# Ledger of designs, part 10: VHH binders against Imidazole glycerol phosphate synthase subunit hisH (hisH)

Target 1, 214 residues: Imidazole glycerol phosphate synthase subunit hisH (hisH), of Cyanidium caldarium (Red alga) (q9tlq8)
Amino acid sequence: MKNIGIINCGMGNLHSVSNAISNIGFNPVIINASKDLVSFACSALVLPGVGSFDLAIDRLEKKNLIEPVKLWIQEDRPFVGICLGLQLLFEGSDEGSKPGLKIFNGYVSQFKHSLVKKVPHMGWNKLYFNRFNTIDNLVPHYFHYDLQPWAYFVHSYYIEPKDCYTFNTTSLTFYGKQKIVSSISYNNILATQFHPEKSGLFGLFILKRFLSSY
Below, E stands for the ipSAE of ESMFold2; O stands for the ipSAE of OpenDDE; V2 stands for 0.75 times the mean of E and O plus 0.25 times the DockQ between their complexes.

## First folded at step 1 (VHH)

Design o05 (framework vhh_4orz_3)
Fold by ESMFold2-Fast, scan of step 1:
Structure o05 (fold): chain B 214 residues (1-214), chain A 120 residues (1-120)
Amino acid sequence: as target 1 above (214 residues)
Amino acid sequence: EVQLVESGGGLVQAGGSLRLFCAASGFTFDSYAMAWLRQAPGKRREWVALITSGGDTDYADSVKDRFTISRDNAKNTVSLQMNSLKPEDTAIYFCAALEWYSGEYIYDYWGQGTQVTVSS
């Protein structure tokens, strides 16, 4: 059984992500320090979390995980970012002082009360696919004729990519008047603003297809 | 109520031609880009052709110079003329509507699909 490393930066969601990984046929292992990446010989890494961008970066720095995670991604090894884990791939938060992993260009912004009635964006919402792709495309694999791709969201911040065309695939959702990038795929990275571990069979399909590729 | 209804599929011999139609209703058709995608047994859906709201077209390399997409905004229809058909073109063909949202196209609506079978 393949080991899938789940990075513990103290930002939550470890139990639900671990259960989802186990349910789709992999062995979840919790990564608390860089030595765990070597000890468990992981086939892929998952970075989950909810909450503060800067707090997550601070906690990853204190655990000496920033450089190992960046190296993992630079070596094109499989990586999944969930919610906060998606956000951390960008340059930083508009309201924060800590730089992100800087895998992608752009920033993380807080919802504006003029565009949405309540924060957080919480609940099930429909996914829209923003590209026709001729290259590796995970999103159409999960969009069957009779499958409505709804996913579960709970977030107060959203990504604003500068270079939207650098991704192989993306999906969008809408909350009030706000357009939200709900997932991205690039090389061996899958990152979702929604929680696939909480998104029923569709979420499990996304995780299983991605992780089974490696 | 939004509907996309495909027609024109069927059985054709290699080298032959078919014309697919998609009738759209329940949305502002002329504001949408329209696309054709196909799915063969054991394969994922692949994009075939796109026509923007402004009439610009784009094609997958596998069908370039053989297929032509067109639209009629007065009739809310999009069509795909398929020439020089090959057995590899055998698939269910789907019509899709894509909306332009602040710099990006999003797949918004899908039809049920129409079967195209190309014999050798």
Scores: ipSAE 0.000, ipTM 0.156, lowest interface PAE 15.1, mean pLDDT 81

Design o06 (framework vhh_4orz_3)
Fold by ESMFold2-Fast, scan of step 1:
Parts: C-alpha cells; structure tokens; sequence
Structure o06 (fold): chain B 214 residues (1-214), chain A 121 residues (1-121)
C-alpha cells in the first residue's frame, strides 16, 4: 500500500482527508516535520487546510516545511492542494503580508459583497472544465472533460491566477456574479478550491485517479 | 474563415417568447464554451447565458428561469429560448465563443454581429 503524506499545518481537515485517502486504498501518514517526508517514503503529498493564508504560512515556516514542500513540487513529485492548500501555491493574499509558496503567479482575494450575496461560498456547486494549455491539448486522465460534476465548497477567498494558460486544465465555478477558478492541474499537481474529501463519490474518484496515476 | 451568424431577433410584446439562433463555422465548435451577451441602449454589455462543452448551463440572475440556452454540436448551433419577455430585455444580443478564463475575466475568442430584440410594453 502506498504512503500518502498529509501535511499538518495546523489548519484543520486532517481527519476527513485521512479517511478519504484510506477509503480509496492508500496509507495516510501525517507529516509534522521535514524528517517525516524522508522517513515515510511518501508517493504523494497532500496539503489541506481551511482559514488564514498568513497563519498557514507561519505554521509551515515554524515546522521547517516551506522549503521541503517547494523542493517536492520542483522535482515534479505528485502533489495535491485542497482549499487553503490550493491558495498557498500562489504569490500571496491581497490583504496579507506573508509570501506564499510562489509555485504559480497570482494572488488570493476576498469575495466582494457587491458581487456575491453571502460569504462564505458554502455548499454544493457545479464544475465547468476548460483547458488553458493549447500546445499539448491533453487533459489529465483524472479529469473527465465531459463530466459536469458537483463539488462541496466552503471558502471566503478565491485565487486570481495571472498565467492561466500555463495550466494543463482547470475548472470554473459560478457564484453570484463571481467566476471562480475551482481547480487546476499542472504537471503532477492537482489543486482544488473545493473539498474532494467532502464531495461524495466524485471527490473520491478524482483523488483515486490522481494518486493511482503515479 | 470564422463566422458566428445570429438569427431570430425581432419585435415581440411583453410576456411573449422569442428564440435566438447562432450558426458557427470555421472553428471546432464542440471544443468551445458558448455564451449569449446583450447590450441595451446606454448600458454596458452584460453576460446572459453560458453553455459549456459538456452541456452545463448558467444564467444571469435577471434571466434565470425565463431563458434557456442549448447547443447542437452536430449542427454547430447554439440557441437561446427567451420566455416571459420584459421591456427590460430589449437589447442587441450577441453570440460569443470562449475558451479561457484569466485574472482579467472571461476571454472570448469569437463574436457575432448581434441581433436586435425589442420588447414592447
């Protein structure tokens, strides 16, 4: 059984993510320190979390996990970002002071009440799939481009990528007048604004397909 | 050559119905999201309806439950069924093809010439 590392940045959702990974046939291991990345010989990393961008960066820094996680990604090893984990891949939060992992260009912004009636965006919503990288025209096999799945969201912030055309594929979700990039894939990265661990069989399906592809 | 050719516009009384059609040629229609946008006199262009490559639909709040967008990939057409029309729906309606989203908003690759819809009180 493959070990899947779940990074504990102290921002919650470890139980749900651990259960999802176990349910799809992998061994979840909790990563609390950089030494755990070596000791457990993980096949993939998952970065979950909810809440504050800056607090998550602070906690990852105190655990000495920023550089090991960046190196993991730079080596194109399989990586999953969930909710806050997606957001941390970007340059920073518009209202924050801490730099993100800076894997992707762009920032994290708060929903504007002029565009949405309620914050957070909470509940089930539809995913619409596009391709941003037209050079290879390949959609990763863990995304089925003609599916119209529903996924579970709970967030007050959303990503604003600068270089969307670099992604292999992405999905969009509509909330009020706001258009949200709800997931991205790039090389061996899958990152979702929704919570696949809370998105029923569809959520388990994409996690299993991604993790099984390695 | 790329073309989006709209039809079905005209004059209709409040409470009536109208169906718009857009015929596409010169590009791989089935690979594009299709949208309807409108521009009323003295107002900015606004998005009305969207249909994805897989057939999922979304609508602006102002037209929700009154308008229905659909597509026929075999015929390279997208249509907009407009029911319970109001004077406020009077506008030039545009067919648009889009492929990307970026931080500046929706990217539309191709636009039609527009078709006039006038709803009398």
Amino acid sequence: as target 1 above (214 residues)
Amino acid sequence: EVQLVESGGGLVQAGGSLRLFCAASGFTFSSYYMAWLRQAPGKRREWVALISTGGSTDYADSVKDRFTISRDNAKNTVSLQMNSLKPEDTAIYFCAAETFYDSTGWQYDYWGQGTQVTVSS
Scores: ipSAE 0.000, ipTM 0.178, lowest interface PAE 12.5, mean pLDDT 81

Design o07 (framework vhh_4orz_3)
Fold by ESMFold2-Fast, scan of step 1:
Structure o07 (fold): chain B 214 residues (1-214), chain A 119 residues (1-119)
Amino acid sequence: as target 1 above (214 residues)
Amino acid sequence: EVQLVESGGGLVQAGGSLRLFCAASGRTFSDYAMAWLRQAPGKRREWVALISSGGSTDYADSVKDRFTISRDNAKNTVSLQMNSLKPEDTAIYFCAADIYSEWGLYDYWGQGTQVTVSS
């Protein structure tokens, strides 16, 4: 059984993510400090969270986890970002002042009421996968056209496809007239705007597929 | 913003070839990815071929090595060269466009052109 470290940034969702990791056959361990990374010998790290970008960065700084997480990613070790965890990989938030992890270029944007009916984007929505970027073995090519998946979203901020370039974006979704990056696969990073731990068998499939490859 | 018009369909014997054309009108053709889809009588629409704004191509397994998609941005056209045609290739062929056509998302569709392959 492999250890999967779940980073506690004080922004929630630890219990549901821990349960999902257990259900797919791994041992979840909670990471509260850099010493925990050494103690538990983790095969992968998961950064979950909901809420404020700046608050999450502040809390990670207070826990001395910013630099250990950046080093983990720089060493190309397996990493999963969920919801806020995807957003924290970017340079910052349009409405914030704190720098993100700066793994990806661009900024987190707030939904515009001219393009969407209501904020947050909350509920199940259809995923569209990039035909040219499905060869990373994360999702079979046939899901594109044969088995269109749905996933659960709850968020008020999003990443625009323009900020990612096509090679870094594995799936999109629509909310109103707004196109949203729904997942990114890049090297040993899987980052999702949706909550795979709340997205039924498809969400569990994606997590298991990624984590089983290491 | 883009209007699409397909042409080049017709009747051909098994083993023969056809070239389909899609003419686009609009100022942003070079920004769009372009796709060909087909629908046979009584069947669902299926994707056939895709070409990105940058020229990258991909094909459905059923047509791989037989069909070739290409684009000419100066003439605002995309074409589909169909070789070694089989009776099961009989369908109405549609041209589709969007800056995110690689994702299976299409804002603009043509009216279609009929291709019939006899045994």
Scores: ipSAE 0.014, ipTM 0.384, lowest interface PAE 6.9, mean pLDDT 83

Design o08 (framework vhh_4orz_3)
Fold by ESMFold2-Fast, scan of step 1:
Structure o08 (fold): chain B 214 residues (1-214), chain A 123 residues (1-123)
Amino acid sequence: as target 1 above (214 residues)
Amino acid sequence: EVQLVESGGGLVQAGGSLRLFCAASGFTFSNYAMAWLRQAPGKRREWVALIYSGGSTDYADSVKDRFTISRDNAKNTVSLQMNSLKPEDTAIYFCAAQPEYTFGYLEDEYDYWGQGTQVTVSS
C-alpha cells in the first residue's frame, strides 16, 4: 500500500480527505513537519484546507512546511491541492498581506456581489471540460469521465490567473455571471477548487486515477 | 490597437502541406491562449487547435496527428503546420485570442479575431 502524505496546516478537512484516501486503497499519513516526509516515504502529497489564505500561510510557516512543499513541487513529485490548497499555489490574496507559495502567477479574489447572487459559492455545481480532444497537456487522462460531472464547492474566493504559462486550465464552472477555474493541472500537479473528497463517486474516481499513476 | 494578421494560406494538392502564421499586436501576448478556427463553405465555424502561453496544446479530432500548433512569445506569433491535407480541410482559417484561463473551443470565448486566410485543398 502506498503512503499518501496529507499536509496538516490546521485549516480543516484533514479527516474527510484521510478517509477518501483510505477508501480508494492508499495509506494516508499526516504530515506535521518536514521530517515526516522522509519518515513516511510518501508517493504523493495532498494539501487540503478551507478558510483564510493568510492564516494558512502563517500556519505553514510556523510548521516549517513552506520550503519542503515548494521543493516537492519543484522536483516534479505528485501533488494534489484541494480548495484552499489550490489557492495557496498562487502569488497571494488580493485582500491579504502574505505571499502564497508562488508556484503559479495570479491572485485569489473575493466574489463580487454584482456578479453572483450569494457568497459563499456553496453546493453542487457542474464542471466543464474541454471535450473535443483529451490530450494530457490540457485534460489529463484521470479527468476523462463519461458523464458531465457535478462537484461540491464551498468557497468565498476564487483564483484569477495571470501570465499562466506554468499551468493548464482543466475545468471551468459558472456561478452566476462569474466564470471560475475549478481545476488545473501542470506536470504532476492536480489542484481543484471543489472538494473531491465530498464529490461522490466522481471525486473519488479522479483521486484514485491520479494517485494510481504513481 | 489590437491586431491579429494571418498569412500562409493558399492552394495545395491533397496530401500536401501548408504553414499558417499569425502576427499579434496591441495586447500582452503571453496573457492569452491562441487558437485556430476554420469555416468551410455552408458550415458553422469549428475549432481546430489551441495553444496556451506555456506551450500546452489541444487539437480537434479531425486534425489529430496531422496539424501542429506552435507559438513564439518573444515575436508575438502563432503558427499552424498542416500536413497530409485533405479536401475536407478547405476553409477560411482564423487566428483568435482568449484569456489564458479560459477554454478556446467555443467562438464566444474569444476576445480578438483575425480577418482569416483561405486554404483550398484540391482533390
Scores: ipSAE 0.005, ipTM 0.199, lowest interface PAE 10.8, mean pLDDT 83

Design o09 (framework vhh_4orz_3)
Fold by ESMFold2-Fast, scan of step 1:
Structure o09 (fold): chain B 214 residues (1-214), chain A 119 residues (1-119)
Amino acid sequence: as target 1 above (214 residues)
Amino acid sequence: EVQLVESGGGLVQAGGSLRLFCAASGFTFSSYWMAWLRQAPGKRREWVALISSGGDTDYADSVKDRFTISRDNAKNTVSLQMNSLKPEDTAIYFCATYEGYLPSEFDYWGQGTQVTVSS
């Protein structure tokens, strides 16, 4: 049974993510410190979380996990970012002062009330997958309407990538007048704004497909 | 060179209908999602409808059940059927496409077509 490391950045969702990993046939292990990455032979890392960008960076820094996580990604080892975990891959938050992991160029922005009914974006919403640049697709290239995935969201911030050519695959989601990048893939990274662990069989399918490749 | 050319706008009475067309060239149309957005004078652009490469559709709440987006991949066209038009639908309507990388803006925009709905 392969070990999947779940990084504890103190921002929640560990139990639901751990249960999802177990449900799809892997052994979840909680990573509380850099020594845990050495102690457990992990096939992939998952970075979950909800809430504040800067608080999560602060907590990862205090646990000495920023550099080990960046090195894991730089070595092209499999990595999953969930919600806040997607956002932390970028340069920073427009409202914050702390740098992110800076894996990707761009920033995290807050929803504007002029463009959306309410904040947070909370509930089920549709995913629109765009063109895939690799043969290693996580989902079929195209869905018919009756096969269109719905996923569960709860967030007040969204990513604004700078480099349009960076990602192999993306999905889009629309909330009010705002267009959101709801997931990205790049090399051995899968990162979602939605919570696959809370998104039914579709969410479990995406996680299983990605993690079974490693 | 990517080009999007809108047509079908005009003046119509409240409660009437219009059909907008967008002719696309310079890219592999069938692989891209397409959208219609609008901008009224002095207001921000707002998204109204989208269609994926596979034909999946979505609509802004303000136009849901009144507008229908469709595409014809053989002709590289996307259309917007607008029913039960209201004066507040008055705007310039834009065709746009997105490769999925930039959430703040669409990658390519057309010039737009004016829709005016009288009382």
Scores: ipSAE 0.005, ipTM 0.223, lowest interface PAE 12.2, mean pLDDT 81

Design o10 (framework vhh_4orz_3)
Fold by ESMFold2-Fast, scan of step 1:
Structure o10 (fold): chain B 214 residues (1-214), chain A 121 residues (1-121)
Amino acid sequence: as target 1 above (214 residues)
Amino acid sequence: EVQLVESGGGLVQAGGSLRLFCAASGFTFSTYAMAWLRQAPGKRREWVALISYGGSTDYADSVKDRFTISRDNAKNTVSLQMNSLKPEDTAIYFCAAWEDYGSGTVYFDYWGQGTQVTVSS
């Protein structure tokens, strides 16, 4: 059974992610400190979380996990970001003061009440994969699904990537009049704004196929 | 009116070369990323080459080292130089444009009508 490291940045959601990873046939191991990355031979890392961007960065700094996570990604080792974990890959939050991991160019912004009825964006919503729509070779195999997929969202902030065209693939989701980037893929990174661990069989399908590729 | 017009397609023998052009009008070309895609009879479209508004390029493995994409912002054109052509390169070739201002949430997608490339054995 392969070990999948789940980074505990103190922002919650560890239980449901750990359960999802167990259910799809892997061994979840909780990473609380940099020493845990050395102690466990992990095939992939997962960064989950909900809530404050700046608080998550502060907690990762205190645990000495910022540089080890960046090095993991720089070495092109498999990485999954979920919700806040997707957001932390960017330069920072427009409403915050702390820099993110700066893996990708762009910022995290709050929903505008002029474009959406309610904040947070909460509930099931549709995913529209790839700006090219029908180009299968740009879409990783783990995104192939016979029907238009739905996924579960709960968030008040969304990513604004500067250079979306650099990603291998993205999905879009429409909430009110707002278009959001709901997932990205880049090299050995899968990062989703939605919660695959809460998105039924489709969410488990994506996680299983991505993690089984390594 | 936004328009992308492809040209340069035709019939060529295996091992030969062709250069495709895409002329853009009706939008600010220099802020758009551009791509070439192709579709063979009875098959789905596949991407061939990409070029960012800043000039960064990427290629599908099937055409890497044989095809070169370039752009000329002064002329509002993108071109695809195709060398060492193979019969399996036979397809209709399309150019496409999309804009990303860094807003991340607004995309504008445009497609040309395509130009036929036929590579004979």
Scores: ipSAE 0.000, ipTM 0.155, lowest interface PAE 14.3, mean pLDDT 81

Design o11 (framework vhh_4orz_3; at its last look DockQ between E and O 0.33; V2 from the best seeds 0.00; counts 0 for: pae E 8.4 > 2)
Fold by ESMFold2-Fast, scan of step 1:
Structure o11 (fold): chain B 214 residues (1-214), chain A 122 residues (1-122)
Amino acid sequence: as target 1 above (214 residues)
Amino acid sequence: EVQLVESGGGLVQAGGSLRLFCAASGFTFSSYAMAWLRQAPGKRREWVALITTGGSTDYADSVKDRFTISRDNAKNTVSLQMNSLKPEDTAIYFCAAEVWYEGDSYVYTDYWGQGTQVTVSS
């Protein structure tokens, strides 16, 4: 059974993510400090979280996890970002002033009442796949391109599609008049704005296929 | 900034052939998958062919084995060779950069051209 490290950035969702990983056949291990990355011999890392971008960065910094996580990704080791975990891969957020992990160029934007009726974006919503934007294959193997799945969202900040067009961006979602990046696949990174651990069989399917490839 | 200009459309009889061209500018062409979409009167816009950055191709079932998509990264051009044309192929054909799958033949895109009319008579 392979170890999947779940990074504790102090922003919640560890229990539901841990349960999802266990349910799909892996051994979840909680990463509280850089020493845990050495000790547990993880096959992949998962960065979950909800809430404040700046607070998550501050907590990762205090745990000395910023540079080890960057190095993990730089070495092209398997990485999953969930909700806040997707957002932290960018340069920063409109909610604050702390720099993100800067894996991807661009900034996290706040929803505007002129474009959306309610904040947060909370509930089930459709994914529109970029089934064609791959180098040697038409679509990543863990997406079924004939599906239009629904996934569970709860967030007040989003990534604009323009900031992700250089990647294998795997899906968009529409909330009111706002377009949202709902998932990114780039090298050995899977990052989702939705919560696969809360998205039924579809969410478990995505996690299992990604993690089983390693 | 992004500009896509289609050409090559026209009137042909059933069983005939046409070749469509799309000239792209304002973005890094070689970094984007390219597609051909079409819209018949009173119908939704549907995709018909695509080509990835690596040159892999895919086709809608309605045009498979009749249409061939190709690209020339040196000229920032994508082409669609249309053979064995049928009256039901009559539509405005659009070049598109980076399409998002919405359903069996339907896509969303922010980057498409003005289109070129193809009319197939019986």
Scores: ipSAE 0.150, ipTM 0.510, lowest interface PAE 4.4, mean pLDDT 83
Fold by ESMFold2, look of step 2:
Structure o11 (fold): chain B 214 residues (1-214), chain A 122 residues (1-122)
Amino acid sequence: as target 1 above (214 residues)
Amino acid sequence: EVQLVESGGGLVQAGGSLRLFCAASGFTFSSYAMAWLRQAPGKRREWVALITTGGSTDYADSVKDRFTISRDNAKNTVSLQMNSLKPEDTAIYFCAAEVWYEGDSYVYTDYWGQGTQVTVSS
């Protein structure tokens, strides 16, 4: 059984992510310090999160996890970012004033009421995949499992990649008039704006396919 | 400003060949998967060929083994070599950056060219 490290950057969806990881056949372990990565011999790292951008960064700094997370990604080791965990990979956010992890160029912006009627974007919404940018060959296999390409969203901010060309956009979602980058990949990084841990069988399928590749 | 400009279309007899070109500007070309799409009169637009940033390719069944897509990141160009052309290949051909699908159906792209006409006569 592989150990999957789940970074504790604050209260939120930590329990839901742990349950999802267990349900798909992996052993979730909570990471509160870099020594936990070594002692558990983690095969992959998950950065989940809901809530405040600045608080998450502060928690990572206090736990001395900023540099270990950056190093993990630099070493091309399997990494998953979920919701806030996707946003933390960028330079910063309208939600706060602290810098993000700066793995990717771009910024996190608040929804404009001129483009959407309700904030937050909450509930189930459809995913659109690129044929060659799919997460772990999801598009061909998705239809074999008779799954709908819908995922659960709850967020008031969305990524605006400055140089969207440094990574692959793997799915899009439309909310009102706003186009949302709903998932990205780069090397061994998968990051989603939606919550796969709350997206039923489809969400579990995504996580299982990605984590089983390593 | 992002632009995609197609060229190389024309009239050709069945069994002949054409090579289409697409010149891209206004964006980081090497960061985009590129595609050729086509639209025949009275038909919906359909995909023809795709090429990823890493150079992997895929083709619609109707053109497989006859068409070859390639890209030149130094020149910011995509080309489509079309051999053994049939009257059914008659269409306006479009270059596109990042094409999004629901299943096998085309859904969305941010960037399109104006298209180049290919006409295959019997």
Scores: ipSAE 0.012, ipTM 0.351, lowest interface PAE 8.4, mean pLDDT 82
Fold by OpenDDE, look of step 2:
Structure o11 (fold): chain B 214 residues (1-214), chain A 122 residues (1-122)
Amino acid sequence: as target 1 above (214 residues)
Amino acid sequence: EVQLVESGGGLVQAGGSLRLFCAASGFTFSSYAMAWLRQAPGKRREWVALITTGGSTDYADSVKDRFTISRDNAKNTVSLQMNSLKPEDTAIYFCAAEVWYEGDSYVYTDYWGQGTQVTVSS
C-alpha cells in the first residue's frame, strides 16, 4: 500500500484528510519534518489547510518543510494542495505578509464585500470546468463531470493565478458575484480551493484518480 | 482589452446558408477554446458550437451536421458556416472565448462580442 504524506502545518483537519486517504485505499502518514518524507517513503504529498496564510508559512518554516516541499514539486512528484494548501502555492496573500511557495504565479486575494454577501465562502457550491483542450482529452482523468460537480468550500480568500491558460485543467466556482478558481491541475499538482475530503464521492474520486495515476 | 467582433449575419431564406466571422484581439487566441452562442428573442442564450485549442469541435444537437465551426489562429478568427438554415435558427449570434461547461452543457463564457443578427425567413 502506498504511503501518502499529509503535511502537518497545524492548519488543517488532518483527521478528515487522513480518513479520506485511507478510504480511497492509500495509507496516510503524517509529515512533521523533512526526515519523515524519507522515512515513510511517501508516494505523494498532501498539503491541507484552513486558516491563516502567514501562520501556515511560519509553521512550515519552523518544521523546515518549505524547501523539501518545493523540491518535491520540482521533482514532479505528485502533490495535492487543499484549500489553504492551494493558496500557499502562490506568491503571497492579502491575508498576510509572508511569501508563499511561489510554485505558481499569482496572488491570493480577499473577497470583496461588494461582490459577496457573506465571508467566508462556506458550504457546497458548483464547479465549472474549462474546455480548451481537445474534446477527447477534456480534463484529466481525475476530473469527471459525470459526477455531481459540487464541492465543499471553506475559505475567505481566493487565488488569482496569472496565466491560467497554462494549467492543464481548472475549475471555476461562482460565489456571489465573484468568480473564483476552484481547482488547478498542472502536471504533478492537483490543487483545490474546495475540500475534496469533505466533498462526498466526487472529492474522493478525484483524489483517488489523481493519486492512482502515479 | 479583450475584443470579439462578430460579422456575417443577415437575412436569409430557409434552406439558405450564412457564414459568420469573429475577429478576436486582446488575448492569446490560440490558448482558448472558441465558441458560438446564440440568443433568440425571449429565450435564453444557448451554445451552438465549440472548437478547442486542438481543433476538436462540438455542436449543439439542434445544429449538428448543419453548422461547422473553424478557427484560424494565425488570423485570430473563428468562423461558423451555417447551412440548411431554419427559421428557428433566427437569433443574435455571439462569438465567445473561454467556455466552461457543466456536464454536456456549456454554461459559461468569459468573453463574448456584440453579436450579429441572423434572421431566417420561412
Scores: ipSAE 0.015, ipTM 0.302, lowest interface PAE 7.5, mean pLDDT 84
ESMFold2 (binder alone), look of step 2: mean pLDDT 79; pTM 0.786

Design o12 (framework vhh_4orz_3)
Fold by ESMFold2-Fast, scan of step 1:
Structure o12 (fold): chain B 214 residues (1-214), chain A 119 residues (1-119)
Amino acid sequence: as target 1 above (214 residues)
Amino acid sequence: EVQLVESGGGLVQAGGSLRLFCAASGLTFSDYYMAWLRQAPGKRREWVALISSGGSTDYADSVKDRFTISRDNAKNTVSLQMNSLKPEDTAIYFCAAPFDEYGYWSDYWGQGTQVTVSS
């Protein structure tokens, strides 16, 4: 079985992500330090997490994982970002001071109560897929074209579509009056604002399709 | 109502150049990003070039430094200058207005124009 490295940035969700990886037929290994990347010979890396952008960056810095993760992505090796893991691929947070991984241009924003009823965005919500992006091919195998798949979200910060290149954006989601980037596919990166490990069969299918291609 | 009409396709030799044009009608052209996509026989459609209403451009890695997208908002036209053409560039090329300035997706496409690059 292939090893899938799950990066422990101290921001949660390791157990549910590990279980999802195991359930779809891979061997999850927890990456706590750069030496673990050498020890486990991973086929792909997963960066999960919830909560604060700056806190996650600080914790990754203390674990000496920032540069190894950037190098992994620069070498075009398979990478999955989940929730906070999607956000960390950007330049930074509008409310913070720590630079992100800077794989994508733009900044993470906090929801405004003028545009949304409640923060966090918590619960199931619809995905609207970008038909110009090849990741569209993941959806037709499990859901009909006329169905809008639903996924599970829990987040207080988001990426606005204007801050992310549209053809790299795989899906959008609407929360109140706010439009958010709900997934990205670029190179060998799959990143989701939703939690595929908590999104039923749809989430598991997306993870399995991506990881099985490597 | 909305129409995008491509022109300029044809047969060219490898290493040559070709310029594609797209004329748009029935939409507020300056409010839309414009894009060129292509589809080779038996392949998925892929994007190649994108231009914002203000003129900012982006390109797929396979065509970067060889293709140049430009627009004329006064004439409601977008063009694609293709240099150093390769046989792998053979495809039907589509003009699209994929989204407006706020990122709202549209489904506005042309019928396509054939580009064939011979070795």
Scores: ipSAE 0.007, ipTM 0.235, lowest interface PAE 10.1, mean pLDDT 83

